VH-VL binders against Apolipoprotein N-acyltransferase (lnt). Designs and how they scored, part 5

Target 1, 229 residues: Apolipoprotein N-acyltransferase (lnt), of Prochlorococcus marinus subsp. pastoris (q7v0g7r236to464)
Amino acid sequence: WQTNMPTREKTNFKNQFINDKLISAQKIALSNDAKLLITPEGTLNNNFNLNFKSKIRMLAGGFRNSKNGLRSSLLGYQIGDKTYSSFIDKHRLVPLGEKIPGFLNIFSRGLSAVGGIQPGSDSRFFKWKFTQPLAIAICYEITDGFKIRNAVKSGAELIISAANLDPYPRKLHYQFLSLARVRSIENKKDNIIISNTGPSGLISEEGKIIKLFDPNTEQNDVVNPNFSI

## First folded at step 11 (VH-VL)

Design y5 (from r1 with heavy chain G104Y S105G Y110S)
Fold by ESMFold2 at other seeds, look of step 11:
Structure y5 (fold): chain C 229 residues (1-229), chain A 121 residues (1-121), chain B 108 residues (1-108)
Amino acid sequence: as target 1 above (229 residues)
Amino acid sequence: QVQLVQSGSELKKPGASVKISCKASGYTFTSYSMNWVRQAPGQGLESMGWINTYTGEPTYAQGFTGRFVFSMDTSVSTAYLQISSLKAEDTAIYYCAREPLDWYGDYFDSWGQGTLVTVSS
Amino acid sequence: EIVLTQSPATLSLSPGERATLSCRASQSISSYLAWYQQKPGQAPRLLIYDASNRATGIPARFSGSGSGTDFTLTISSLEPEDFAVYYCQQSYNFPPYTFGQGTKLEIK
């Protein structure tokens, strides 16, 4: 689900609105026999709970409260969940000692400026019950090819790239897409891209764009990635 | 023919444990959440929480996060409620209740007959 | 926590009369409300879900209405079997779901 909501849009105290949108998205997903619903980074606020039990497996971008502070995460909802039961926290790339081009440093500084967000584990491998293992990149994490490669070596069969690119110029949107294509090629894995106001779609293991949503529109659509060993 | 059949009443001393069973039949057990509801003598209904029968993950309401354990055995389509370190205030009827996955709201469309647990010295 | 307040606590009526039972939520719960009937010595029985939808096998004399904070269960013409305790239940958020404290419908 490409939400097309600007980052500065207030989502707090609009939990009913988000719940209604998720019901609509899940109905569409089920009517098309989808098995997994993915939403962009930052879709759910830290006080969010579903008003319904999820009817489909969902990875939703959002925030969670941890004992050590606020985390930006992909939150995992299994069928029957009203609260997330799994998560993978965003891990900020540390540019010190990294071979990061200057334009990618803008991603790192911009994302770390959300304030109050604590970095999570640096592993990008995510396995949860009843699904194949995944490699997760939240926004600027796509720039860390080694961590994505390590998740693939650990058995991840699909890459999921979630982002909120609203704060950034369109030139960086194209660079994000290009990086996602590189990660698909170098790891020989399909890559699902989900962003709020930037590119969303499916990239094949050969780096070909199988489907790309029209940017800046709210869309729900189904893609059929290949899971590969 | 949906049925939820609970184990029989229990008379226990303080400090003991009890495990209540709820055997389901007539539907796909893993497709519906199983809820537990308590009713103290002469009082109303109190939700204790549920177990997600698809994942096996329990969720407990506030006040039920310690001595109460939900579990299940999918092979016999049975949910369990275990109460440890029983206290006199645990005296109540305990119901299991099935919850369909509906879009608007959660409700309990089938109930077990209830299991009376009496805790007395 | 969302508190449901049912009124009246006791309603004394005769067979054939119309019963109106109220349930008020401490905050908006949209239409996420269910009604149950409980007879002495029995488990609760679902009557209404989603505020106004009659459950399977429930007679047409039972109807529900309302949204937001104010909800009503109506029994158009009371039968002898309808004298029982009635509970409303919200499921707007978790934890916890909450039940109202009940309305006892008794024979006058």
Scores: ipSAE 0.091, ipTM 0.642, lowest interface PAE 6.2, mean pLDDT 79
Fold by ESMFold2, look of step 11:
Structure y5 (fold): chain C 229 residues (1-229), chain A 121 residues (1-121), chain B 108 residues (1-108)
Amino acid sequence: as target 1 above (229 residues)
Amino acid sequence: QVQLVQSGSELKKPGASVKISCKASGYTFTSYSMNWVRQAPGQGLESMGWINTYTGEPTYAQGFTGRFVFSMDTSVSTAYLQISSLKAEDTAIYYCAREPLDWYGDYFDSWGQGTLVTVSS
Amino acid sequence: EIVLTQSPATLSLSPGERATLSCRASQSISSYLAWYQQKPGQAPRLLIYDASNRATGIPARFSGSGSGTDFTLTISSLEPEDFAVYYCQQSYNFPPYTFGQGTKLEIK
């Protein structure tokens, strides 16, 4: 279901380059009988167009234009889609007070999530046609355990954590991974982590790192998460 | 054997509605997008958009929003094009065309025979 | 919008001759170009996809080439049934897909 595709490049060249990468990723996913392809936060820019119709269900990190401005989102492509048919927008947290840990303060500034990007809805529950319900955390949203718990209570069977960690130091990569493990443990759900140059892999509902990919190279791999009660 | 059979020609007055059918056979209907293409008399081909037969979601080219509606009935492997508030400039042959999910572009590998819609007083 | 310009508008040749039809895109479309043949009173028929791949059932005399902005359809030895209108079509960007204005291939 998941691929690590590094990105930060120019408008038109980048669109063709990303299309070629997505074709390669979908070919690999289909050859391994994957049911869902997930790409990191910020993979698709808001001017991005698929040059082909998707052959697999795909949740791609990207940007979309909305009524209230640019949004950082996971964009949902069903089989046969050339344009996303569903989405869940990144939501900014307001500070809770002066006692917020420094790691969370760094996250509150957020990457994507710069230059006038507007916050999306509070809900982290994502129900998508032809798939089981998901709990979505984009980047620092993994720090809000209550919203993820609410999505699980609403029926989400799997946690998806997408991030772009390029501008962040390695220490924050480890902290992001640790938070994802906590979310898996407290909600008793598997967590798929997709990041561009940071950690990507599968965390069990018990917090065990089942698979963790090398963050220094582009990688595509298939994981089989458990869907549990 | 792949076949797309469209409904017969229509003669309509301005302001009326028409619904063109395109019945598919010889393949799995939900595995291929269904496109609609217009050809006005003596003119070239113009893509109107498509319906994602897996999800049922239509996509319209910019000049074809509002009066044009794509729909389908998967139980009979049939796609539909409905045109409301017909105008004289809607006089054209309307084709349905099947699109395979290919990696390097979208192209129409099978076409219906076309349905002529004539709008006149 | 990507504009496809076909040339020539009309090509008059005899059976057995080689036909060369051109399609030029207003911007690069990589290899996302298809060619169709349309005879009077008939629906178009796919000849070439992805710039150079023949569709199933299309005779070997049809070949496509090109990438970027300049594309060519070649018919190596014309048969009587090849005299028709030919359209190129791009699908590089979502939407609209666009067609060229057509090249009429007619008997000299």
Scores: ipSAE 0.103, ipTM 0.629, lowest interface PAE 6.3, mean pLDDT 76

Design z3 (from x3 with light chain L92W W94Y)
Fold by ESMFold2 at other seeds, look of step 11:
Structure z3 (fold): chain C 229 residues (1-229), chain A 121 residues (1-121), chain B 107 residues (1-107)
Amino acid sequence: as target 1 above (229 residues)
Amino acid sequence: QVQLVQSGAEVKKPGASVKVSCKASGYTFTSYHMNWVRQAPGQGLEWMGWISWYSGDTNYADDFKGRVTMTTDTSTSTAYMELRSLRSDDTAVYYCARGPYEDWGEYFDYWGQGTLVTVSS
Amino acid sequence: EIVMTQSPATLSVSPGERATLSCKASQSVSDYLAWYQQKPGQAPRLLIYGASTRATGIPARFSGSGSGTEFTLTISSLQSEDFAVYYCQQYWRYPITFGQGTKLEIK
C-alpha cells in the first residue's frame, strides 16, 4: 500500500500543509483582532505539533494520546504554544438511537474504523486559562442537551459546536444546524458552529442564525458573539 | 552553507514584466517561507510578500496585489517573483529572504544578494 | 499598517563610544521587532529579533531593548565596522514594515 517514499516524509508533508494553513488562519484572525481561533473536528492528526509558536489562542479539532488510549479532542493552544496545553475529549463515540441513520450509522461503524478511540469525560464544561468558560459539543454530542445545559449552569458563557461532516449527506448537515439552534434556544447562549464542509457560523441565544457561511467553501471569518445579553 | 542566489540585473521599460529567481540551498525548505523585499536606490526596505514551499500559499502586500505572482519549483529549489505592469518607481534592488517558521517566517535571518531591476523609458 | 519611525536620521559617533538608536511604532507590536544592519552594496544583516535576542554570530556589543511602541538598539564600544545604516522592522501584523533607517557615521 505504501509508495516508494518513506512513510515519515509523507506524514511530514501533510503536517507541513496543515501548519501553513494554520499560519494563514492565525494571520487573518490577528488582522481582524480575533480573540480565539477554532478549527473543525479532526483537523489535526495524532501527536501533531505546530512548526511555529501560536500567536492567538486556538481550539483545534484533533487527536491526542492518553495513557489509556487515543482520544478525539478539541486541543487548546495558548499564545506561544507549539504543543497543546489543554483539551476536552469527545465523550460519546457511539450514536444514540436510530432516528438519523446516515449520520449515526457511520459513527457507530466508525468506532471499528478509527480503531479503539477511548471515550473521555462526559462533562461538556471547558474552563480554559484566560478565556471565558465554554460548553463544548463535538459532533453528535450536540444531541445531549442535558450535558450542555449542565455546562451552562456551571458558568459556560458560550457554546462551541465542532464537527467533521465530510462523509455525510447534506440533510445531516441541516440536522446538525437544527440541533445547534435548539441548544442555543434552550440554554439562552450564543452558539458558534464550526465544521469542515457543513454549516459554520453564529447562532444567537434566541436560535436566530446571525451569520451562516456557505457549506463546502474554505472560510476564515470573525464573529462577535454576545455574552450576557 | 545556507545560500540564496538570485538572478542577474535587468533593465525593463514601463509596462513590461520582470521575473526574478532565487535558488535556495543548504537548509530544509519545508521549514521556511520565501519572502521578497525590495529597496529603491537610496531608500528603505519594503516587504512585498511571501510564498510557502510545497503548499504554494501566498501572502502579498496590498500595494502589489494584482501585479505580483510568487511561485516555487521544489525540484530545482528555486523561488520566483514576477512583477507586472512595471513603473519607473519600481526601480529597486529585489531581495529574497527566508524567515524561520517558528515566528511565521517574518524576520529574515538569510538574504539573497539582491537583483537590480531598472525601469526606464 | 504599522508605521515604524526611527530617530535620529543620522548619528555621528566616535569609535569606542556608545550609540543609541531609537525605533517607534505607531501602535503596539509587543516584542515582535527586529533590527538589521546594512552596508553599502550589501543585503541587510539580522542583528536582533524578538526585540532583545541577538541573532547567531552577532557580537555582544549589540543589544536591543523595549516593548510595545518604543525600542532601542544600543551598540556599546563602537568598532570601525559598525558604521552603517540600521533598520528596525515589526512582524506583529501584516503588512510587515520597516523603519526608514538610521545612518551611523564616524565622527
Scores: ipSAE 0.007, ipTM 0.530, lowest interface PAE 9.2, mean pLDDT 75
Fold by ESMFold2, look of step 13:
Structure z3 (fold): chain C 229 residues (1-229), chain A 121 residues (1-121), chain B 107 residues (1-107)
Amino acid sequence: as target 1 above (229 residues)
Amino acid sequence: QVQLVQSGAEVKKPGASVKVSCKASGYTFTSYHMNWVRQAPGQGLEWMGWISWYSGDTNYADDFKGRVTMTTDTSTSTAYMELRSLRSDDTAVYYCARGPYEDWGEYFDYWGQGTLVTVSS
Amino acid sequence: EIVMTQSPATLSVSPGERATLSCKASQSVSDYLAWYQQKPGQAPRLLIYGASTRATGIPARFSGSGSGTEFTLTISSLQSEDFAVYYCQQYWRYPITFGQGTKLEIK
């Protein structure tokens, strides 16, 4: 699922609207035999719960409360869940609205120090019940090739790159896509890219762009990544 | 109680458009789609698509994609279906229909009374 | 698209007898199947959903069975009000599709 909604507007989003969007996306995904629905970074507000039981496994970008403050996360919903049962927190935080030349680590620390959102653990390996192990990059975490490689060495069979690139200039969108291609090539794994207003699609383990959606449009589509044996 | 009340019959010429309304009441629209189904005289039922009440998302059957537009007005609890570029084989009774919330299924336990649209030259 | 094929097209049966209507899907729809009754000049009425669950207010003489690709609607003791057209419908995948109908008429 690719959303096209400014980040600031998402914090005021009515529960009815979000639930309608998720139901529509799940119905379409199921009709196309999708096994996993992935939404961009920041799609769900903190304290959000579905008003329905999820009919498909879903990794939804959102926020969660932790004892150390808000976390930006991919939230895992199994079939039957109304609230997430698994998560992986964003480790690198990037200040919103800033131009980021070259994906510097200092900018991610700036967001964690100012925005009240705390960084999560370093690991990008995500083991989830009934799903192949995943390597997760939220936003500019794609810049850390060693952590993604370590997740693949730990058994991850697919890379998932989720982002909200709405606050950032178009050059950073292109850099995000280029980095995702490099990560696919160096690890020999498919990479699913899900962003709000930037690139979304599937990159093969050979670095080929199998599908790339038009930026700044709301779209649902099904891709079939390869998993390693 | 759940009620779906549709607008009255219409007569149109080929090439025109028609907009059928369906006023819904007696249930909470959250997480529901309004479906539209038509039936040509003496023929079976044909699903046209659905619309989400609050998000405005639509899913149109391929045969109608490009000619149909579905909308909602939550302030009046009314769903609309507009069919453009009418042809004589669009003569049919048009129904709005709703399914149960808990199943999330597209089976329809409540139907509007139907709106006859006749397309003749 | 999943094609729903009903048989027979017309079934002539006497009141008090048993009627059996068949519906076949071109591919599996699991148990995501509904049955409707439609009388002349009226909207369809939901009889069965989930292949075998009667909708609220539907008499016990109506029963559904089947799964996958083959489904049956059975009316165990026909009443005069049961003579109508019956449709099956799958809701497993989009587009939603209906069978062409079985007309149940008095012999």
Scores: ipSAE 0.216, ipTM 0.655, lowest interface PAE 4.9, mean pLDDT 77

## First folded at step 13 (VH-VL)

Design g3 (from z3 with heavy chain S31T G105S)
Fold by ESMFold2 at other seeds, look of step 14:
Structure g3 (fold): chain C 229 residues (1-229), chain A 121 residues (1-121), chain B 107 residues (1-107)
Amino acid sequence: as target 1 above (229 residues)
Amino acid sequence: QVQLVQSGAEVKKPGASVKVSCKASGYTFTTYHMNWVRQAPGQGLEWMGWISWYSGDTNYADDFKGRVTMTTDTSTSTAYMELRSLRSDDTAVYYCARGPYEDWSEYFDYWGQGTLVTVSS
Amino acid sequence: EIVMTQSPATLSVSPGERATLSCKASQSVSDYLAWYQQKPGQAPRLLIYGASTRATGIPARFSGSGSGTEFTLTISSLQSEDFAVYYCQQYWRYPITFGQGTKLEIK
């Protein structure tokens, strides 16, 4: 699923609109026999609950409250869930400091605008019941090839790159795509990219762009990644 | 409790457009899609598509894609279906329909009364 | 697209007798099948959903059975108000499709 909603409107967007869009997406996904629905970073607002029991396994970009504050996460919903049952938190790419390169600073400003999101675990490995292990990169985490390689070494069979690129210029969208291609080549794994106003699609383990959706449209589509060891 | 009331019959010329309304009451419309189904005289039922009440997302049947536009107005609880570039074989009764009150399955337990659209010549 | 084929096209029976209407899908639709009754000048009325579950307010003389590709609507002890056209409908895959109808008429 690709969203085309500006970040400011997404963060203020009512829970009802998000639920409606998820229902529409799940209906279409089920009709096409999809096994997993993936949404971009920040699709769900904080304390979000589905108004319905999920009918498909879903990894949705959103937020969760933790003991140490609000986390930006990819939230896992099993069939039957109204509340996520699994998660992987976004990890801060750089320490707090003033010597961050401009590219990374731009991404960090976007994160700060959503209420001072707290860092999660360094690991990008995500093991979820009844699915293959995944390597997860949220937003500029794709720049950390070491962490993604470690997830692949730990058994991850697919890379999922989720982002909200709305606050960033198109030049940075192309850089995000290029980094995702590099990660696919380095690790010999397919990479599913999902973003709201940026590139979304499937990159092969050889770095070929198998499918790329128009970044200016809201879309749902089914892709079949190649799983290899 | 659930009530779907449609706009009145219309007569149109080939090439024109028609916009049929469907006013809904008696249920939580933010959890349901509104479906449109048509029936040519003496013929069976043909699904045209659905629209999501709150988000405006649509799913159109291929035969109508490019000619149909569905919209909603949640402030008036009214769904609309507009069919453009009308032809004589678009003469039909157009129904709005919705699924059961507690989920979003696409079997239709409530139907509007139907709107006859006649395309002359 | 899943084609729904009903048989017979017309069924002539007497009041008080049993009617059996068939619906066949071109591929499996599991139990995602509904039956409707439609009288002239009226919108369809839901009779059965989930292949076998009667909708609220539908008399017990209506029963549905089947799964996969073959489905049956049975009307026991026909009443005068039961003479109408009956449609089956699958809701397993888009596009949503209906059978062409079976007209049940008085003999």
Scores: ipSAE 0.338, ipTM 0.714, lowest interface PAE 3.4, mean pLDDT 77
Fold by ESMFold2, look of step 13:
Structure g3 (fold): chain C 229 residues (1-229), chain A 121 residues (1-121), chain B 107 residues (1-107)
Amino acid sequence: as target 1 above (229 residues)
Amino acid sequence: QVQLVQSGAEVKKPGASVKVSCKASGYTFTTYHMNWVRQAPGQGLEWMGWISWYSGDTNYADDFKGRVTMTTDTSTSTAYMELRSLRSDDTAVYYCARGPYEDWSEYFDYWGQGTLVTVSS
Amino acid sequence: EIVMTQSPATLSVSPGERATLSCKASQSVSDYLAWYQQKPGQAPRLLIYGASTRATGIPARFSGSGSGTEFTLTISSLQSEDFAVYYCQQYWRYPITFGQGTKLEIK
């Protein structure tokens, strides 16, 4: 039995909570001269708008409405935005004529538990004004090595791996980290990992873990990835 | 009109704790961080930190980290600052202060009346 | 930590005259600079923010200028009520820091 809070008030409180978190994060990021703030998958609610003008470029995990339904996305906010101005949508993994491998089956069950999210573009290449081109993997998308490789071939200089791993067992957290390391090695690109309850940090283009934050802790920190060819 | 009303003066012994309250009225306080600033007698101003109203996130100045705890109660529009392990050099007037409503920059357009905390043996 | 240094420590000026108070930052704070007035037994009062923008209700005789590391508060025609202590404050980076104050006295 949950609280007796009306649904409308519950939604307003959650939006205020998220806005406060983002304000706090942006204040700290600006104090540390950060140029880009990245948040995990699912940080923002559906149809979320900031109640402030963003003071830093931000890639935030969230949801957006499209004409084809609800999408799970990384949402891009430029300086001055209260609504996102760019995005990259998560896409669904559907192996042609083959069974889903065991760990992908766990990811698929987790995705199904989230429900009615529409798949987005297959491309993992994200070119965003004022940043270097990026290769984006949202959650289980790190398993698609060809899509990440194609984004790097298209000019991506950094891999961003964002996830919400809260509903998944600890084994899957380490599998996510291992896959992120492989993507860094095979593409010779740094990989920034951002997750809510799993691994977050920086992996070098050689696959070395340069920085790894404690799982299940809320942390804001500045990393300086290498943008090498 | 915005008003910040603080709890009354306190006298404490070294090693004790003090909790100062700050009740906000006349604005929607939940869109701002509440800041705490102190001023020792005859001295300048020293920023102690801030707290987010809804999320409870804090940012403490290093000199107070480990000794200060800031909290809020949004149902009563009240912020609290607790300073533990008091020393004689913690004798000061403690202010709550807030920044502008439409921008969360840390310049303070409204201040509480101040709470004198005296630490003496 | 950004150290804010005010000068002079005490400024003696006659009513009706112009007062100029200086504030220097140990590193650039862009225009993220505020000025406050404080009278004995009172909380500080915001005068200027953004280095040069007057807060609501502040008389036009108060003006601020500067950017980067050097900032000035000017009071163009001193009134008897203006004799107080003045503080500058940077809000560019944490921790938030204040200058040590300039006391404005009647000559």
Scores: ipSAE 0.292, ipTM 0.682, lowest interface PAE 4.0, mean pLDDT 77

